# VH-VL binders against Rhythmically expressed gene 2 protein (Reg-2): the designs that were tried, part 4

Target 1, 260 residues: Rhythmically expressed gene 2 protein (Reg-2), of Drosophila melanogaster (Fruit fly) (q94915)
Amino acid sequence: MRSLSRFRLITFDVTNTLLQFRTTPGKQYGEIGALFGARCDNNELAKNFKANWYKMNRDYPNFGRDTNPQMEWQQWWRKLIAGTFAESGAAIPDEKLHNFSNHLIELYKTSICWQPCNGSVELLQQLRKELKPEKCKLGVIANFDPRLPTLLQNTKLDQYLDFAINSYEVQAEKPDPQIFQKAMEKSGLKNLKPEECLHIGDGPTTDYLAAKELGWHSALVHEKSYAYLVKKYGEDIDRDHVFPSLYDFHKKISDGAVVW

## First folded at step 4 (VH-VL; framework fv_bexmarilimab)

Design s26 (from b10s with heavy chain D104E)
Fold by ESMFold2-Fast, scan of step 4:
Structure s26 (fold): chain C 260 residues (1-260), chain A 123 residues (1-123), chain B 108 residues (1-108)
Amino acid sequence: as target 1 above (260 residues)
Amino acid sequence: QVTLKESGPTLVKPTQTLTLTCSFSGFSLDTSGVGIGWIRQPPGKALEWLAHIYWDDDKRYSPSLKSRLTISKDTSKNQVVLTMTNMDPVDTATYYCARVQTYESSGYFLDYWGQGTLVTVSS
Amino acid sequence: EIVLTQSPGTLSLSPGERATLSCTASQSVSSRYLHWYQQKPGKAPKLLIYYASSLQSGVPSRFSGSGSGTDYTLTISSLQPEDFATYYCQQYGSSPFTFGQGTKLEIK
């Protein structure tokens, strides 16, 4: 892993980088809804989940933390859940909404709803084996609510990580440089320079370009072709730093083939 | 290729209602995360946001002009219509429509603009 | 309402020189909501930079953006003749969504 020897801090995004949903929210919401008498078509739930996800991020950014007045992240998810079911033809009665939404909120911090992405566990195991905490800190920087530490614990990834920070508690979302600066502080490393930091994630703008603009090195984990990515996001995306999965990234760094 | 074009009257009398249509191609308002916004620019002055409409039919209006503005979409025709009531000479401006876009579901920006249409309000 | 103040109002430079344009917000704005547009006389604005620092596809690498909180900067490292235009910053974080008054880049 000579390609990584320059780095004193390596950080990861979580959603669609280290962890992914086992099944679609439409299917998962549908199964739980049916148990509580709120029967909907799973395709309608998927459609309305997506619509409410965009609407909630538009009106109440950062899970409600970056609004005035601030919204608690649990209220943010209850609002999303309520809208998703109501628009799908099975409104949850007000007297049941709190308990129903809490069940879904709790479920989505467990391995029932999440699974590792291709190569993520193997990569983290190898990084901890090759890069001891004294040489390199491993962390997470995620646009996420405060369930993040519990999710990492329940998926058994926390054992490989020195820290994890979420956008809600920091009060800044990627691509905002403040959250990357908080990660540098959280690392506890003295005289840490941006060029000694590597961020790995699936978001071209929130992960790859955001870290690069701060002077960090970046690796983009994305299934789309380089041609697609450059056409959409511009030529600042380096062909040699784009990988289809963490499995492919792991193979390239093991071969010593990645140059920063 | 993404294209947008504004159409409507170029001359409006005071107190009349202005109706502008934005016709676009190269994308659909059925696509999650897209929308159409209307922005105006009086001659020699800065840009001013008026209204926007999203793929999910969510509508936003400039608070100071809200009582005068209506925005609607016809997804099947690839058109968005803006209506502004009670026109006044101070409303003389070039009116633009633009595509509202977001990457990763948060933080919207205007990535493609129409050429603009100058609307003069005079008697 | 968030007011965006751009400075200078007019910047006179020669081709090959470096241009630095400032945008100051009356209250803190996340970089995710701060964008820059270029407008040439008689033409529509064009998106230049989104999320304070990301270049729109097709925009030359001589353009860069930076900043956070209340202070944002657009830099053009080596001016080309086609870069002489008016530049606007915009915040798209809270309604009403506002633009700055513009900085005009003109040939010295």
Scores: ipSAE 0.675, ipTM 0.866, lowest interface PAE 2.0, mean pLDDT 92

Design s27 (from b10s with heavy chain S105T)
Fold by ESMFold2-Fast, scan of step 4:
Structure s27 (fold): chain C 260 residues (1-260), chain A 123 residues (1-123), chain B 108 residues (1-108)
Amino acid sequence: as target 1 above (260 residues)
Amino acid sequence: QVTLKESGPTLVKPTQTLTLTCSFSGFSLDTSGVGIGWIRQPPGKALEWLAHIYWDDDKRYSPSLKSRLTISKDTSKNQVVLTMTNMDPVDTATYYCARVQTYDTSGYFLDYWGQGTLVTVSS
Amino acid sequence: EIVLTQSPGTLSLSPGERATLSCTASQSVSSRYLHWYQQKPGKAPKLLIYYASSLQSGVPSRFSGSGSGTDYTLTISSLQPEDFATYYCQQYGSSPFTFGQGTKLEIK
């Protein structure tokens, strides 16, 4: 933990950093959809989920918050789910599709659909034990809808965190510096400097590079090799600050092997 | 290896319709988050965005030129076609096609460009 | 329509000097939608920086970008002969997706 002593604020992304899906959306949507009479191929659902994820983020950024007129985040997810099933060959009456979509929206805020990422719980437990809230605040900065606090509570991670910020309610999403500035403000820390902040996340552009541009320190948690990441995202990604998982990150900081 | 190349007539008479084809390789327009955009540049002037088409056949046009522009894709041929009606000497420009790409699903940029084709509009 | 104004229109400098190029938007734009391109005479534009500050792979580290809201900056820390070109900022946040008028970097 010596490597972290300089930081007064440490923040995490959630999806694919602290928490991950138990199964792919294609499999999960397929299983639940079958209960509502919507039988589709799981591979088609996975393909069309990804396509609709890109489409919705292009046309209705930040779960509909940053669109004029604004869209409610629940309607955003219903549109994504409807498109996913329609494009996968499902012929479902609108009323059933609406109820089914709301059921999926509810499930995806529970531990039925989510599980901790490798090493995330152990890292948070150790950080909270070693770092008192008066010295270091622990928070979340996620491109997420307002289900975030409920998800953190249902997965029992909220007990280790001082705050959580979601992009929908803040009306800014990573890589926009405004959401990081909001986190500094939310920390309640006096005279907090960017170099006293560390952000840990899985997104090369939305987490790692965005935080570095603000003068924060940053750690990238990603399964791809350093060679892949540098080829795609450029040499501003520091080899010494890339880790395959939070388990590996925790091991390196415990060994005092990380230099900022 | 990603490549894009523009093709079409280099000389067009006023009032005629211009048809330009963008031929590409190294990627597919079936890929989520990918598209092709058309940008032009009159000699000695700034870049001007004209139109783009995304993997899902979503089409966007410059509002001031929308009535004159049509963009379409043929995914099987790896081609995107731009048509511009009622050409005028002020439309004389180098026309570029470029790949539309995103790394965060929301922010799009033009990462690879064709060499450009100069289209002169003159009687 | 979001208008991007680049300043200065022309910048005359010598190799080895630092260049600072400005791009001001008529209304707030998320950094996610602000990009920089380099264009050499007779050539197609080349992507330099995406999302305001992320360096495109293969672009030398002397290039950097920063900014948020309405004010964005491209910096070249130590000019090389090959850097003398025209630079364009672009916003890709709302249609029409506009470019600035360009800043021409020329040898003094």
Scores: ipSAE 0.802, ipTM 0.901, lowest interface PAE 1.0, mean pLDDT 92

Design s29 (from b10s with heavy chain S105A)
Fold by ESMFold2-Fast, scan of step 4:
Structure s29 (fold): chain C 260 residues (1-260), chain A 123 residues (1-123), chain B 108 residues (1-108)
Amino acid sequence: as target 1 above (260 residues)
Amino acid sequence: QVTLKESGPTLVKPTQTLTLTCSFSGFSLDTSGVGIGWIRQPPGKALEWLAHIYWDDDKRYSPSLKSRLTISKDTSKNQVVLTMTNMDPVDTATYYCARVQTYDASGYFLDYWGQGTLVTVSS
Amino acid sequence: EIVLTQSPGTLSLSPGERATLSCTASQSVSSRYLHWYQQKPGKAPKLLIYYASSLQSGVPSRFSGSGSGTDYTLTISSLQPEDFATYYCQQYGSSPFTFGQGTKLEIK
């Protein structure tokens, strides 16, 4: 753990860092949709989920929080769900659509739809054992809606974390430095310097590069090769700070092999 | 390898309609998160955004020019067409097309540009 | 309409010097929507920095961007001869997607 001794604040992204979907949204939406009489091809649902994810983030950023007028985050998800099913050939009647969408919204804050990423629980357990809260704060910084605290509780990760920040409630999304500044404030640490902070996440731009630009140290957890990441996102990604999973990150930290 | 190239008339009379075509290769407009934008630059002046078209056929126009602009795509031909009506000498500019790209679904930028085509509007 | 004001309009420096270029927005813009482009005389603009601080692939590490809210900065740590060009900031968050008026870097 000597590799982490310099840090007074360590923060994590959630989606595809600490937690991942158990199955693709296309499969999950298809299974739940069938219970409500909306039968679609799972591949069409996956395709249209992705298209609506891009459309909703373009037109209504930060789950509707950063639009004028503001959109409630539940309405944002209902709009995405409605578009996904309508474009997949299964228009659901309005009354059923509202109830169906709310059912999916509720499911996606539970361990039915989420599971820990490889090595995430083991890493958090070890960090909490080695790094007491008085010496190092552990937190979450996620581009997420207000379901985040409930999701962390339902997946039993809440017990290892001192705080969690979601982009919707703070009105700032990564890569905006304001959300990282909010995390420093939330930590309650006096005289905290950027170089005493480490952010771990899967987003090359939203996590890794955003934290690094603020003067934080950063670790990128991503399945793609270093060569792929540099070609797409540029040369500011440090080879020594890219890991295939939190399992690999934990192993390198345990070996004292990571230098910041 | 991404390439974009503008084509169209280099000389236009006042009151005529300008039609410019952006031909591209190395990507497809059926990919979520991709689009084509048109930007112009009068000689010695700043860049001015005109219009965008996205993968889902969503179209955006500069509000001050909206009544004069039409943008359309032909995904099968890898082409985007911009039409601008009622040309005036002040519309003399180099016109660029550029790829609209995102890495996070929310933030869009122009990562590759065509060489530009100078359109002169004079009698 | 969000207006982007760049300063200075012209910056005269020698190779090896540090260049600092500013872009100020008339209202707050998320870093996610602010980008920098380089334009050499007679050439098309080239994307230099996206999301205020992310370096485009193939762009030298001497270029960096920073900022949030209304204040953004492009820095070139040690000017090379090929860096003398006009630089534009752009916001892509609100229509119309506006550019600044440009800062011209010229050899002193």
Scores: ipSAE 0.767, ipTM 0.887, lowest interface PAE 1.0, mean pLDDT 92

Design s30 (from b10s with heavy chain S105M)
Fold by ESMFold2-Fast, scan of step 4:
Structure s30 (fold): chain C 260 residues (1-260), chain A 123 residues (1-123), chain B 108 residues (1-108)
Amino acid sequence: as target 1 above (260 residues)
Amino acid sequence: QVTLKESGPTLVKPTQTLTLTCSFSGFSLDTSGVGIGWIRQPPGKALEWLAHIYWDDDKRYSPSLKSRLTISKDTSKNQVVLTMTNMDPVDTATYYCARVQTYDMSGYFLDYWGQGTLVTVSS
Amino acid sequence: EIVLTQSPGTLSLSPGERATLSCTASQSVSSRYLHWYQQKPGKAPKLLIYYASSLQSGVPSRFSGSGSGTDYTLTISSLQPEDFATYYCQQYGSSPFTFGQGTKLEIK
């Protein structure tokens, strides 16, 4: 991993980078909802989950932390869940809806709902073996609510990481440079320069371009083609720093094929 | 690929209601994260945001003009309609519709604009 | 209402020179909500930069944006003839979603 030797800090996004949902939220919400008497079509739930996810991020950014008035992150998720079921034709009594929503909130911090992305565990194991904490810190920078540490522990990824920061508690959400600056502080490294930092994530704007603008090096892990990404997000995305998965990234790094 | 075009009257008398239609192609308003905004520009003046409508039918209006503005969408026709009541000569402007877009679900911007339609308010 | 003040109102430069355009907000706004548009005479505005610093697809690399809080800048490193236009900043963080008054870049 000689091409990584220049980095003193390597950070990862979580959702769709290190971890992914085992099954769609529509299917998972549908199965749990049925236990509480809320029978909906799973395709309608998936459609309305996505719509409410966009709606909640628009109206109550950073899980409600960056709004006026502020919203607790648990209330944010309860609102998203309520909207998803209401718009899917389910009339759930308020007392059942509250308990049901809290049950989903608890499930989504466990390995029941999450699994590692392709190559993520193998990459983290190799990095931890080759890079001692004194030379290179490994961390997480995620737009996430405070369940993040518990999720990393329950999926057994915390053992490979020196720290993890979530946008809710930091009160700054990617692409805001402040969350990246908080990661540099959290690393404990003295005289750390932006060019000594690498961020790896799946978000073209929130991960790749945000880190690059701050002077960090950046790798984009994304399923779409380079041509699609450049056409949509602009020419600042470097072809040589886009990978279909962490498996592909690990393979290229191992072959010494990545130049920063 | 993506196109937007404004249509409606080019001349309106004071006190009348202006109705403008934005017709678009290359995308759908049933796509999460997409919307249509209306912006106007009086001759030689700055851009002024008026209203927008999102995929989920959420509507936002300029607070100072809210009582005069109505925005609606017809997703099946790929159209958004803006209505502005009680027109006055100071409302003379080029009116644009533009696509509202996001790449991070929180920050929205106007990535494609129609050519604009000049509306003159005169007796 | 968040007021965006652009300076200078008019900037006269020659091709090949560097242009620096400022946009100052009356209140702090996240860079995620700050965008820049270019408008040529008689034409619709065109998105140049989104999220304060990200280049829109098809925009030449000579354009760059930076800033945070209340102070934002648009830089054109080496002016081309087609760059002489009016530039607007916009905040899309809180209603009303305001534009600056514009900076007119004119050939000297």
Scores: ipSAE 0.772, ipTM 0.896, lowest interface PAE 1.2, mean pLDDT 92

Design s31 (from b10s with heavy chain S105W)
Fold by ESMFold2-Fast, scan of step 4:
Structure s31 (fold): chain C 260 residues (1-260), chain A 123 residues (1-123), chain B 108 residues (1-108)
Amino acid sequence: as target 1 above (260 residues)
Amino acid sequence: QVTLKESGPTLVKPTQTLTLTCSFSGFSLDTSGVGIGWIRQPPGKALEWLAHIYWDDDKRYSPSLKSRLTISKDTSKNQVVLTMTNMDPVDTATYYCARVQTYDWSGYFLDYWGQGTLVTVSS
Amino acid sequence: EIVLTQSPGTLSLSPGERATLSCTASQSVSSRYLHWYQQKPGKAPKLLIYYASSLQSGVPSRFSGSGSGTDYTLTISSLQPEDFATYYCQQYGSSPFTFGQGTKLEIK
């Protein structure tokens, strides 16, 4: 923990950093859809979920918040879900599809659809034990809709965190520096400097490079090799700050092996 | 390795239609988050965006040129075709195709470009 | 239409010097939509910086980008002979996806 003593604020991404889906969206959508009579091939659902995820983020960024006119985040998800099933061969009446989509939206704020990432709970427990709030604030900065606080509560992670901010309510999505600035303000820390802040996340551009550009320190938690990441995203990714999981990150900081 | 190459006529007469083909390798337009854009550059002038097409067949056109432009893709052939009608000497330019790519699902950029093809419009 | 204005139009410097190139947008653009390209005479443009500040793979670390809102900057910390080229900023946030008029970096 000595390697973290310089930081007064440590923040985390959520999706694929602190929490992950229990199963792929294609499989989960397929299982829940079957309960409502929407029978589709799970591989088609996975393919079309991914396609609609890209389409929705292109056309309606930040869950619809960063469009003009703005879209409600629930409408954003209903549109994604509707497209995913329609393109996968499910001819379902609009009203039934609407109710089904709302059910999926509710399920994805619970531990039914989410589980902790490898080492995340143990890391948060140890950080809260070693870094009391008077010494270091722990927070979340996530490109997420307003379900985030409920999700953190339902997964029992909120007890380790001083705050959480989501891109929809802030009206700024990572890699936009404004969301990191909002986190510094939300921390309540006086005279907080960028170099006293550490952001940990799985997105090379949205987490790692975005925080680093603002003058924060950053740790990238990613399944791909360092060689892959540098080839794709560029040489500004530091090998000593890339970890396969939060379990590996925790081990390295416990050994005092991480230098910022 | 990603490559793109423009092909088509190098000389077009005023009022004729220009048809350019972008042939590419190293990726597929079946991949979510990718596309092909067309950009031109008159001799000694700045770059001007014309049109692009995304993996989902969504098409975008420069508003000032929209009535003259058509973009289409043939995913099985790894080709994107741009058609521009009613050519004028002012349309003389080097025409480039480039891959449209994103790393955050929302922000798109042009990461690989073809070598460009000079199209001269004269009688 | 978002207009991108680059300044200066021409920048004359010697190798080893620091180059600072500006790009100003007529209205606010998220940094995720602002990119920089390098073009050498007779060649296609090459992506240098994406999302205003992220260095494209294979681009030397002497290149850096910064900025937000309406004001963006490309910096080359110590000019090398191969860096003398024309540089373009581009916004990809709203149609039409415009480029600036370019800044030509030339040897003094």
Scores: ipSAE 0.812, ipTM 0.908, lowest interface PAE 1.0, mean pLDDT 92

Design s32 (from b10s with heavy chain S105N)
Fold by ESMFold2-Fast, scan of step 4:
Structure s32 (fold): chain C 260 residues (1-260), chain A 123 residues (1-123), chain B 108 residues (1-108)
Amino acid sequence: as target 1 above (260 residues)
Amino acid sequence: QVTLKESGPTLVKPTQTLTLTCSFSGFSLDTSGVGIGWIRQPPGKALEWLAHIYWDDDKRYSPSLKSRLTISKDTSKNQVVLTMTNMDPVDTATYYCARVQTYDNSGYFLDYWGQGTLVTVSS
Amino acid sequence: EIVLTQSPGTLSLSPGERATLSCTASQSVSSRYLHWYQQKPGKAPKLLIYYASSLQSGVPSRFSGSGSGTDYTLTISSLQPEDFATYYCQQYGSSPFTFGQGTKLEIK
């Protein structure tokens, strides 16, 4: 933990870094959809969820916040849900669509749909015990809609965090430097330097490279091999700052094996 | 290894229709997040985006040229076709096709380009 | 339509010097939609920088990008002879997906 004492601000991504889905969206959407009379193949739902995720991010960036006119984030998710089921061979009947979509939106802010990633709770507990609040702030920087604070509360991670920033409310999403700048401001730390900041996340471009470009230190949490990551995202990813999970990150930090 | 190559006529008369084919290898348009775009460049001038088609058959056209442009894909042949009607001498340009790509759903960019084909419009 | 204005239009420098190229958008553009391309005479454009600051694989480390909102910059830290080319910025966030008019980097 000694190597982390240089940092006055440590921030985390959420999805696939601190928290992960308990089951795939295809399976979860399929189970709930069946209760509303829509029966689909879970593999088709998974495929079309991914396709609609790409489509929605392209056409209505930042959950609709960065469009003109601005779209409410609940409309963004209802549009994604409707497209996913329609393209999977079973459209939800209009009379049920509003209630069905709202049910999914509510479920995905609870521990029913989310669980901690490997080692995330243990890492946050140890960081909070070993790093005094006056010396180091812990936060979240996530490309996320406004459900983020509720999700962190329902998963009991909010107790370890000084703040959480979601891209929708700040009107900027990673890799945009503005969201990192807002995190520095939100920390309340005086004379905070980029080199005193560490960002930990699973996105090679949105987390790791974005933070590094700003002069922050960065750690990439990703299940794929270093060889895969370098081939796809380039040589600027440091082998010594890539970890398969937060469990592995925590272990290497505890062993004094990480040099910034 | 990703390659793209444009093909079509190099000389077109005013009022005729131009048809260009982009043939590619090393990837499939069935892959989520990929597409093919068409960009042109008149001699000595800047690049101008014309149209693109995504993996899901979503099509986008330059608003000023929309009435003249049609883009389509044949995924089984690894080809994308652009058609432009009512050609005029001002449409003389090098026409490029390029792969539309995204990493981490963060935005699209053009990572590999064909060599370009010069199309001259004259009587 | 978002208009991208590049400055200067022409930049005359010698090998070894630092080049700074500007791209200004008529309205705010997320950095995730701003990209830089290099074009040499008679050749197709080549992607240099994506998402405003991410270096494309195979591009030398002397190239870097930065910026947010309406103001974006491409920097070449120590010019090599092969770097003399025309550079274009592009926004790929709002249709029509526009390019700047280009900055021609020429040998002094």
Scores: ipSAE 0.006, ipTM 0.552, lowest interface PAE 9.7, mean pLDDT 89

Design s33 (from b10s with heavy chain S106E)
Fold by ESMFold2-Fast, scan of step 4:
Structure s33 (fold): chain C 260 residues (1-260), chain A 123 residues (1-123), chain B 108 residues (1-108)
Amino acid sequence: as target 1 above (260 residues)
Amino acid sequence: QVTLKESGPTLVKPTQTLTLTCSFSGFSLDTSGVGIGWIRQPPGKALEWLAHIYWDDDKRYSPSLKSRLTISKDTSKNQVVLTMTNMDPVDTATYYCARVQTYDSEGYFLDYWGQGTLVTVSS
Amino acid sequence: EIVLTQSPGTLSLSPGERATLSCTASQSVSSRYLHWYQQKPGKAPKLLIYYASSLQSGVPSRFSGSGSGTDYTLTISSLQPEDFATYYCQQYGSSPFTFGQGTKLEIK
């Protein structure tokens, strides 16, 4: 932990960093859909979920906040869910599909659909024990809709965090520097310098490279090899700052093996 | 290895229709987040975006040229076709096709380009 | 339509010097939508920088990009002979997806 004492602000991404889905959206949507009479192949649901995720992010960025006219985030998710089931062969009336979509939206803010990533709870517990709030603020910076604080509360992670910001409400999303600047403001720290900040996340471009460009220190939590990451995202990814999981990050920090 | 290549006529008469084909390999247009764009460059001038098509068959056209342009894909043949009607000498340019790609599902860029094909419009 | 203005139009430098190229947008553009391309005479453009600051695989570390909002910069820290080319910025945030007019980097 000594190498982290240089930081006055440490922030985390959420999806695939602190929390992960208990099961894939295709399987989860399939299981819940079956309860409502919408039986689809889980592989088709997985394929069409991915296609609709890309389509929605292209056409209605930031969960609909950054489009004109602005779309409510619940409408954004209903549109994605409806498209996923319609393209997977679900022959149910639009009204019933609408109500079903709202049910999925509610489930995805609970521990029924989410679980902690390997080592995330243990890391947050140790950081809060070693780095008191008056010395270091712990926060979340997530490209997320306004369900984020409820999700963190329902998964019991909010107790370790001083703040959490979501891209929808701040009207800026990673890799945009504006959301990182909002986190610095939200920390309440006076005279905070970029080099006193560390961001930890799973996105090579949205977390790691975005934070590094601002002069923050950055740690990438990613399952792919360093060779894969450099080939795809370029040589600005430092070998010594890539970790397979938060469990591995925690081990190396505890061993004093990380140099910033 | 990703490759793209433009093909079509190199000489077109005024008022005729230009049809260009982009043939590619090393990826598929049924992959979410992938597309093909067409860009042109008149001799000695800047790059100008014309049109592109995404994996989901969504099509975008330059507003000033929209009435003249049609883009279509044949995913099984790894081809995208651009058609431009009513050609004029000012349309003389090198025409490029390029792969549309994203790493974060929201920001798109052109990561691989064809060599380009010069189309001259003259009588 | 978002207009991208590149300056200077032509920059004459010697190998070993630092080059700084500017791209100014007529309205704010997220950095995730701003990219830089290099084009050598008679050749197709090549992606150099994506998302304003991320270096494309295979591009030398002497190239870097920065900026946000309306002001973006491409920097080459120590020019090599092969770097003399025309550089274009592009925004991919809203249709039409416009390019700047280019900055030609030429050898003295």
Scores: ipSAE 0.762, ipTM 0.888, lowest interface PAE 1.3, mean pLDDT 92

